# Designs tried in a protein design chat: VHH binders against q9uj72. Part 6

Target 1, 324 residues: q9uj72
Amino acid sequence: MFCGDYVQGTIFPAPNFNPIMDAQMLGGALQGFDCDKDMLINILTQRCNAQRMMIAEAYQSMYGRDLIGDMREQLSDHFKDVMAGLMYPPPLYDAHELWHAMKGVGTDENCLIEILASRTNGEIFQMREAYCLQYSNNLQEDIYSETSGHFRDTLMNLVQGTREEGYTDPAMAAQDAMVLWEACQQKTGEHKTMLQMILCNKSYQQLRLVFQEFQNISGQDMVDAINECYDGYFQELLVAIVLCVRDKPAYFAYRLYSAIHDFGFHNKTVIRILIARSEIDLLTIRKRYKERYGKSLFHDIRNFASGHYKKALLAICAGDAEDY

## First folded at step 13 (VHH)

Design p2
Fold by ESMFold2, look of step 18:
Structure p2 (fold): chain B 324 residues (1-324), chain A 122 residues (1-122)
Amino acid sequence: as target 1 above (324 residues)
Amino acid sequence: EVQLVESGGGVVQPGRSLRLSCAASGFTFSSYAMHWVRQAPGKGLEWIGNIYHSGRTFYNPSLKSLVTISRDDSTNTLYLQMNSLRAEDTAIYYCARGMKYFWDRSDYFDVWGKGTLVTVSS
């Protein structure tokens, strides 16, 4: 009914930023036998990514050491993953997560879905460039090799980064909705192809009109129709696309809630979303979470996570006044 | 009123030792991490080290063997012991309070003292 409220992250450029002093404090935290994990959190979660890059440069200049390497040596487990993840430029973080989702035995399809269903054309272009530079591999070729079927075809369409932008066409929305309805009823390979091509290629604004027309034609919500008609990772990917089109912050809130409650606190998913969205829309995601689930994201992280890992996640999430 | 007041500065000869104090008032001193920072003439701020309420300390690697930070929670006093002073240690020395709730800050320190001047000169 209402689209396009402003989105906001939780991490902003720090005022009065002093990368030299930050690097000195990180040196104190990392270069002894003992590690000051609270110092790492207090500095790195309170600087934007661009500022963190300047800190790493200052650290190397003053001490001749690689800040990220020193952190990886001193830290372990999920706390290491959070702190190291904060040091990645955003396109490289997406590339890093996709690489590790596909490396080794098996594939983390939920990571592929979450990243590729949600990123804009520009973000996809930048992550492909980062992937090539970092791993000397072609992202599209790796996705093709590691996936199959209509799931692969849909991911391959998304990773092209060529979704239409611009004007909506209400008359065409009715026609697109008829194509989607037919695809749900017939369920052939060609119908699956037509369905994913509409969902991957039409603009978000056009798709919102299409989903309304779909409801008018079928009497059924688009997500419910996909769930009834399809299964497996193809179904999950199509649902992710629809949810991202409708309300991307709400999609991530849903993913976080599921990761916290449905899977015994799925650390990879929580870390990935908090880091990747921290400067984009994590504040909005946090608001959607509280609106839908009754308790704040901050409260749920505090309840289910522990130690310095918890502190780092809470610092990235921040909280509403009532959480404190 | 939250205050930090440094004292113990002055002129000292190279090679000698000096102990600075920071008197804290207006807050629960034992609940906070405390820091020492200095600024040499014409230079930027340099972090010296910190001490947690537990007594654990961490130091700028460049200064680690030259300084010792301690605290006395019964008198609300922070200390900086400096040994083998050199001319390059000439600076204004500041006491600073770390923030209590790390997820609500964009600056690391919320309260600063006025500073005490240390001059290391022959």
Scores: ipSAE 0.594, ipTM 0.881, lowest interface PAE 1.8, mean pLDDT 90
Fold by ESMFold2, fold request of step 17:
Structure p2 (fold): chain B 324 residues (1-324), chain A 122 residues (1-122)
Amino acid sequence: as target 1 above (324 residues)
Amino acid sequence: EVQLVESGGGVVQPGRSLRLSCAASGFTFSSYAMHWVRQAPGKGLEWIGNIYHSGRTFYNPSLKSLVTISRDDSTNTLYLQMNSLRAEDTAIYYCARGMKYFWDRSDYFDVWGKGTLVTVSS
């Protein structure tokens, strides 16, 4: 209603956790000529990220070796991307994905949208710190140099990580809704700036009131209005913000469905979402996915991927009893 | 009722060899990876290695040249061959069943034996 629903991930701290024994088993899996890929999956997808960090520390202490490095040597393709991705602390994983989205001659705008539209203030702050420490670069400066126009301005606002929290004002919501409606009618650069400032800076609670008032004023759903008024990556970013405000797990369910079924098989998107949301709301995303699309996320991953890559994705996703 | 029962432990002299057995019952043995784990007195658990239904084996790097794991699916029996035993090999040795499905959110080992004591002395 005015704030988010209860959400739940699929990966939890393992009970009876023994990082030394886990490290021994990973050593057996990785340090011979053959690799026990099933053991990698069975251990690493069943520990939370904090526990995985302790396993990596134990592995290095015990063998003098870098666990991630050993995995990269033994693994390939998408399976490597999943298993290596699990070993990143969450802020560093976001920073890593953003860095690679912008590195080189092109930019992966959908990666920028997905991460920056969906993360909380705290997550953005930690992500900026991780980016600076890992890459010796300022995340905001890199976004500025790799993007342009109102798309840039909106990303730059989001990456500040300063969205208002915990306050609602119904009178202000009506005023904000009028500003959004005028922005859709006039479409000037100034109106686009006012629109993105509202969407980026108001609390989720306030924005839900704003969207209801917008529908009262205009007779339109906010997403439909944005789709009719704007285009390009600016439009896609604004829609992502609105969807995240309304129902963030449903936004990720939509993104997963699109990545699985759209032409081209977007493995990086599937991997990124499953890893990044696994300890936060992936169980809730699974529920939204089945509710909206009729088939479980587990079912669609089973048909999307193969081999150990599939096994790893399914282990992260987990399923309901009927999926097994 | 799923059970694992180890045998073959006892007192053995340094430098000797010993073979441990683990009798499995109450489940389809050939469908599971099987493991050996040990616990020395006053120490934590130490993973020795595993074996898959295919016969593939993997070993703790610290023990790799000292042990051999085998299985006989026709008799539902898991074996651990240990060579050149030393005092530090004194431990309770357990067999354990690995999980059948990679998406099981419980512990990695879901069935343990009660263990068999191996003492390497004199």
Scores: ipSAE 0.593, ipTM 0.867, lowest interface PAE 1.7, mean pLDDT 90
Fold by OpenDDE, look of step 16:
Structure p2 (fold): chain B 324 residues (1-324), chain A 122 residues (1-122)
Amino acid sequence: as target 1 above (324 residues)
Amino acid sequence: EVQLVESGGGVVQPGRSLRLSCAASGFTFSSYAMHWVRQAPGKGLEWIGNIYHSGRTFYNPSLKSLVTISRDDSTNTLYLQMNSLRAEDTAIYYCARGMKYFWDRSDYFDVWGKGTLVTVSS
């Protein structure tokens, strides 16, 4: 619980689960020239990740083949990305996304921001381990080499996975708020360091108090102050941290809306968020999305995506009866 | 009432062929994908294959060479043709209706027949 409310996903364990039969159906779906994409959607989007792993194991046992490999071979474009993405354990999926964000020419800084600002200490630890096992590289080292400046420093802080957890201290919150206020006023390198240290290391509960005290002292919202005082990916990362502290589902709702409306449907972002959050808080994200923007996430996906790709996204997103 | 009724089962000798039928009623048969599933004694369910309203078929890779699924929408009937039957093909054979919409959070198969027994024995 990150926003004080109960959070819920959209994908749950299927009752009467039979991994062997599912694997048989997927085997049938993936054979031949024309893949049964509908069967893939109807099975994989209606199984939780643990169940999907069992299906993959059964598939391997039955056919001596890797299910993800066969899907990557038989499927194409964004539909492939969705189906294959569903087959990763969550830490490995995060590792996969980070690897690809840093691989090749350029860096997808927004992917780094989204993942590292939103994951818990436990998730970060598992992600780092998965990254090392899968790619034989150290995640921290790769982040360090692919980024620079205060942006790098902040990411490096987050990727340590050592955010404080525990009790709150109102007196300390007031002090930290003053430090943040001073940082916004002076904007030196040292102040930026102090600011990111507070935002990266204090507990979410403590930071909520800090933000309130900041409002009391400065008369400004923490996000507004950051937007006024800083720029670039450093600014975006700071804002992401603050938004995640306030309401993580709301942050993802914002990311989805921006991906859909501001960036002409940024497929990678939409796919990543839907898959990563499907068993965690995607239902809550949908609620925040509708509350904030007046249209359902289902509606917008339906209007902007097409084909089996659309069907797959909608199946993951799910929706209310009125959306169908 | 939505109903599926399998028929054509019985005792057959190894190497013989058998055709099973599934009669559908109570729904628009032509709008649904239909499946065959079997269960051998003491074993779990095994998916055989399916056929869509378009006539497209998909099969369990292990059974593909031995079975053919077809449908007749004018008579609301699903068929399973089995050739070169073996002792291991002894099972109860079920026809099942596949889900129509992805937002249906029920089981993948929402309607089942009662099954028909096929015994392959010399």
Scores: ipSAE 0.894, ipTM 0.969, lowest interface PAE 0.4, mean pLDDT 94
Fold by OpenDDE, look of step 13:
Structure p2 (fold): chain B 324 residues (1-324), chain A 122 residues (1-122)
Amino acid sequence: as target 1 above (324 residues)
Amino acid sequence: EVQLVESGGGVVQPGRSLRLSCAASGFTFSSYAMHWVRQAPGKGLEWIGNIYHSGRTFYNPSLKSLVTISRDDSTNTLYLQMNSLRAEDTAIYYCARGMKYFWDRSDYFDVWGKGTLVTVSS
């Protein structure tokens, strides 16, 4: 049911943390003739982000060099992306991912959907600030310029970070459910607008009631109704919102499974989700993944990735010895 | 019982060399990366370097020119060769076992010796 289960990450603050010593070890790993990739993995995946920031500071102080810069210089391919990604504060990482999703050839709409449908108001505000500071551009403006139609309108609504957080209202939920039902029946531009306004602005608690009432009225699941009535990235975004409202860890489990099995191991998505959720709910994501698909996330990563890249992902994912 | 025992410490004059040993017991020594760490009086821990089972070594950039780490798996012994010792090298020197499995969320070093004191003085 839609009860708020306790969620847990996979990376925690290390006990007996010593940023100077870690920096010394990383210095040894990166400043020699050969790179100690195992050392990088064993340290950075076993430190929380705040601790990694302290390590970077110590590294800078000791060697007069930027740790991320040295990693980018010494490392390559997806392994580099993982190690460098771990060194971003969460808002900066989101900003980084969004920027790259929009500034390349074309637009990675799935990245926009994943991030903007899943982040809290606080996270959205922080990533907007980070985006502006890092790239000297407004995130909303870039989203607006890179997208179109009702998809754009919905993203623009989400990026405002103004979702309600108030008390539930069953009567209002019933009314909103009727609006959603009508939207699915008529499917006009106006109805799409009303639909996305409800999904983007009502609290998660309220939306859970709305979805229940929708089921009562229509006899149909909200996701099924959306899939039947809408298409394209607009559809995908709406579904993402609904899934996040129901169970955010389950949504990410779905995203990971799809990335691994449907898209031939989409590295960017896998890396992004593991890093972004490692301190939030990645353990819960693993549980949902196993429950839904019968195999562990650890198992699937192990089978599809290779080398130090695999090891790094598995270290972030964590798992039992039997899974290795 | 898993144990590490350092030896070879003592009082030495500046400019001299010293070789420390660490005897390992109670585990498959050849399967682990081993480290040297030191702590000077009133200071924090300082990583010196490590050696993998493959024989690959990595060193603290600040100490690389002055130290050499080696191992003898047949005798389960780790070594630290130090050259051109200075007063600032005065410290307790520890050998430590490195983490073997990346899924282990414990401390990076799971086993420590008791340490051996090295005093560099005129």
Scores: ipSAE 0.897, ipTM 0.970, lowest interface PAE 0.4, mean pLDDT 94

## First folded at step 14 (VHH)

Design r1
Fold by OpenDDE, fold request of step 17:
Structure r1 (fold): chain B 324 residues (1-324), chain A 122 residues (1-122)
Amino acid sequence: as target 1 above (324 residues)
Amino acid sequence: EVQLVESGGGVVQPGRSLRLSCAASGFTFSSYAMHWVRQAPGKGLEWIGNIYHSGRTFYNPSLKSLVTISRDDSTNTLYLQMNSLRAEDTAIYYCARGMKYFWDRSEYFDVWGKGTLVTVSS
């Protein structure tokens, strides 16, 4: 399934942007006895990340204070997570999410899957750098220590950020499809390795051909085959890779729907996806969400979230209940 | 027609107080957050503060101790009380209507007054 549709975010650079005025308004919102949460939402959800960085700089210059620090101090719960999350550069936000996914008790494997399966080579490189600078740890080493088995091997492959970006080769695609088919049939450790190597290293364009050839020779969809042959986080990771190759916005629509409906509104996932994708393809995600599930993302967020937290999410999501 | 009209500006000596007024017309004043903004000669716009329909006020931290914003919804009037005025407070002062909806990305404010000049000079 190839959808070559133009992707679009929901947050754009604000016209007539004034970082000083924004910083002044945010200062007023944060440095009083009472917090103006509406002002925070109105400004931060209507500025792109680059603009938000300028606001933070202006804030620091004017008041000698760190904007993120003040937000963390003055805000609470999930609203804090949204507002603070918006203030991270995208690579640092990914690094932040990965760090927290691994630092606490246990590991949030779903977070690792979501991020590492969906990011480009450039994004992976940047998040690795950000991770190292922020936490003085190597992202690859931390992933290695927090995971195991073929799941670990696949993540380690993805985090290298060395996926091919070359031209398509139909003949090679047919060969790779045969390898995938054999892997699904035999299910040995060696076959799992070959399977993840193909999925992690071939270009998206090439993999689309591979998936088509796989269907041709097996009569089965790649995702269905993976679901039938594998289990655990390894399975989930493989599926995530395939879905991202097919339609990344659709993958995130799926993740959001699952987070909202299957996990009782998993706040971390919803927040992370909305923030991370707001300037990339969140509008497209909304469209895929509506198309697949019959209700808008806006509608579901409105129904399951509350207070200023809801308002913030809806502002990032943008649109109306009737909008895609 | 929606309109905001500032008044009360003029020449004042340092250390004095001044109260500005903004008369609103053409819309339901009580339903909007209102703002004061100023622009000093040769400088950019500076946000002073705002007041919500609930009466809640927020101020620029740099000006908080020197200004008070209030409103009278019965007369559709916004006020800015300024105390201990300094030469650096010389500016054109504007009242502005806050955005009604959070999803509107057009501007900080959707309605502006023409402004009133305040000159602080000995």
Scores: ipSAE 0.889, ipTM 0.966, lowest interface PAE 0.4, mean pLDDT 94
Fold by ESMFold2, fold request of step 17:
Structure r1 (fold): chain B 324 residues (1-324), chain A 122 residues (1-122)
Amino acid sequence: as target 1 above (324 residues)
Amino acid sequence: EVQLVESGGGVVQPGRSLRLSCAASGFTFSSYAMHWVRQAPGKGLEWIGNIYHSGRTFYNPSLKSLVTISRDDSTNTLYLQMNSLRAEDTAIYYCARGMKYFWDRSEYFDVWGKGTLVTVSS
């Protein structure tokens, strides 16, 4: 299968695609004494996910071997995470990331927020099915057991994948805005529940009307109001939902900037976003990044990463005109 | 003009060895990874292996016991040594130039030779 629709991503179907020859070259790169890391990058970052799946099938047919397994044996560190991650079908990659965010002691709440606040109904349905098939676990049950409070309740609502679509109602938008304003004033458990139900269940187009009405009623931007009224992961999740409704590529640009510039090494966040958005909106994310932060994502990755890891990330990012 | 010209093909008996050459011109040969690819009659392209400017080599797992790739940067020549030839090794053999290091290209091989025919028959 070729890659789907040509959204403003950075990875497209390769012309003159030959999965058998690609698999032979990957075999040479992975099955000998030495590992050809440049070959891995040159092939896998220049094929769309559908083409990568065909390469993996050809590899299995020719050698009786699991391509992802061979890469995990030969590669290490963040470079391994990039190259192996490229080989996951999108729903399975989301499932994989959620599983590892919750596996063992501790939970990576930012991973849960990033994925669940941003995915469409169809994407959520597909990731739930992939999670069940791959890990023999129920995604909703795992989220429930690993989280608590209104944060949990909001994630559980999102993971249902049942956001309303289509119809807008300006009169209802005004009513919903009043409920949100009251929730910011009163902050009871019931108000928090009503607030997250509106944000999780109304359509994107309805919520944009709600946010306009909220500003008319309160004189405040919705994100500012949430930041003043709430805290912790509940607040971060609510903000992520609002940002995704308004401008999803800008949300991911913000996440990338934070991951690159905050103290510590937030490699997993950078890897996850670049892979998951590469065929969807990574070009648009790159544009929002430069627009908001004044320098290109390419430049910041070049300074953030090193070695073959850097080369892989830059190949997925595909550059920016100012850096050439 | 960038050119790759293969030579050394012909009819050989099974079990014998053969060395193919690829003469490169019109570019800085030592700056590029070079590849061998073959196409048997009625079959698709089959990648044989490559060699980097450093001398590092990588081979199709199905062929690695039968072939050796080398390069001579002083004469701009790429070589393919084939041993213990079989009838199934009958093919047109091509040399090809790999992409430059910087990742922004849509095709992995940007220059191909015209090929040299190797026929393995008794």
Scores: ipSAE 0.650, ipTM 0.891, lowest interface PAE 1.4, mean pLDDT 89
Fold by ESMFold2, fold request of step 17:
Structure r1 (fold): chain B 324 residues (1-324), chain A 122 residues (1-122)
Amino acid sequence: as target 1 above (324 residues)
Amino acid sequence: EVQLVESGGGVVQPGRSLRLSCAASGFTFSSYAMHWVRQAPGKGLEWIGNIYHSGRTFYNPSLKSLVTISRDDSTNTLYLQMNSLRAEDTAIYYCARGMKYFWDRSEYFDVWGKGTLVTVSS
């Protein structure tokens, strides 16, 4: 029914790619008395992830050294997090972020929500495999032990990576919308379970039909209804699912704006989104950001970040002509 | 017009030293990082090192004990001092201008010299 927008990233394979020369320049930047942080940025943010893997291989072949290890020795704080993060294969980066969201005291529920509500079946499957290989732990078991209630149940459904694809049924959409509306009215545990099962299991295409029927039945937008009816991390997760179904780039634009402006600059969230979306839809996210908030993402990063950390983020984000 | 012109190449005996120069014109030399790159016959490009306006230098780890890069911003000249030359140092030597801004999306260098040939032979 609905034709979605095409999406685009900000980082592409570099033309005329020479991994040997890149490795030599990184060697000069990392192996001497001083560290050339500008060189690290100028090379690594201008290559796609696949090319970065080839550079790391050339570096090891040429110098017998681990590029990521050398960077960790020379770099610190958020700049280190950006530069190291760029060197992770995408499934391993998701696994890395989930691991650190759950390790130690407390849990970063917003990180769990952001990753699990937004990833496709294939991405979830690959991140589970990467998590097991890297940490010798089962991702599903860790989520179960670190979360509780309907929030846990919803995350556990998402992490299965088994959302229906391609199927739509308008009659079923009307029935599902009635179930969602009743769940907002009754708010029992069984209604919460039915609600999250619909949101987690139906295809994006089917859910868009469901949301339209919900508007028809209730006269109310689905996000507004969830916000009025539920609370806590369960409510936040349900909203994230709905927003990702409707307009995933707009969801990430909202998350970035919140991370930059709400209660201080939340570095981990900005870093995670820029890296994870750089080759997928970060250009589209930038467009949604400017449309919704009036200022470009580039402008806001420049205004709130500093030093080589800022330079790295701006290089990943890139800007429109008026930003420069 | 932006130009880089290398000079000082020629035939030199193994074990000797040689200094190369790169004359820059048509731009504010002191605003840019400058680089030396070489290419041996039939081989790929090899990055030698760079120098920033501050005088900070960085070198290919394989060459760091053999070369010194310097610049004279008053004469717009970049230098490469090479010591203890070996037959494997035979190459065309290029100077190159580095990126000024990280967001220009230049992959390596935006201006190259024409190169100067150094031949190390008995």
Scores: ipSAE 0.654, ipTM 0.893, lowest interface PAE 1.4, mean pLDDT 90
Fold by ESMFold2, look of step 19:
Structure r1 (fold): chain B 324 residues (1-324), chain A 122 residues (1-122)
Amino acid sequence: as target 1 above (324 residues)
Amino acid sequence: EVQLVESGGGVVQPGRSLRLSCAASGFTFSSYAMHWVRQAPGKGLEWIGNIYHSGRTFYNPSLKSLVTISRDDSTNTLYLQMNSLRAEDTAIYYCARGMKYFWDRSEYFDVWGKGTLVTVSS
């Protein structure tokens, strides 16, 4: 039985791409007292990340300047964060967001959860390499020092980037489901360790079997069981893992809805998700968002954001015909 | 029918000035940012600058001191004033319309003129 949509982004390689002309137009937009913010949006949101890298290289070649640096000098507030963020290669953007989540006196645990629960083995490997190169620090060591308890242990397993791939074993799925059920009943430190090791290390295919068996055994949905049994960031991380295994675009739709409505429009989260998912599954995220919440993501962004910041977010998000 | 028609090109001596015109028709001219782009023989396209309805202008940093872009929305005409012309300014000069909406996934320059040739003979 076939079900669901294939995942798709909203930003694709532009046809007839001319990086030299793009760099000239960005130079004009950024050189002087006035900044052509509409030009920045119209170029940078209409090129894929690989094309943006070529534009940055052309800009450096022509002007001897760093495009990201020039934008940070001319732009401010959340608009700056969007436009600068678009210029990061994906592994470096993940590394940048994790660094800033941990840099200060507090830790942004939701950023850690959102990135580490959702990225593939390859993406995790590349972000660890980018983090080391950019910050001269080990990502795993920084996570260890900034977090604690079972939350830390779970993040440390995820950041290894060694989840099994392609493996399924229905007999083991039944056994794993019984371990998860016992962990919800007993809630000891050892049970929490076994639970997070199953969720972090088994393949997505295997975990979907495990979740089906869990419902058969317990009569409960896995997310509902975790919410009932656990609390704090450990609970939130476990839920994020389960949601990403089931329907990763739906997880991001939930995160966006929460960021827009629960936190008074949490800009960092909205920016991060739109940029990071724009070439991967943001179109699919839009579909899940509308299915679940009744209004389009485009509508909600238009309603809660303003100015060039809004224009940039809407350009990344795009919309269905009815939104325009 | 959306159309852009350049005029004012020709042969000019180095050091002289030249004003190019671009007549627009078939669309609401005042709603669009307008651009000048040139292509020298054997070279790629080079962006000269743009102008918004508000009169705000932005220029290729390499050309900023040599050119001035203006528009007359009452006559639907875009202008390019070039001063102190040099041999390297020999090119075909195009006017182009920028896309109206920031979320449109079309080519940024959706309408081009045919171009007008400027030859600067030293």
Scores: ipSAE 0.632, ipTM 0.891, lowest interface PAE 1.7, mean pLDDT 90

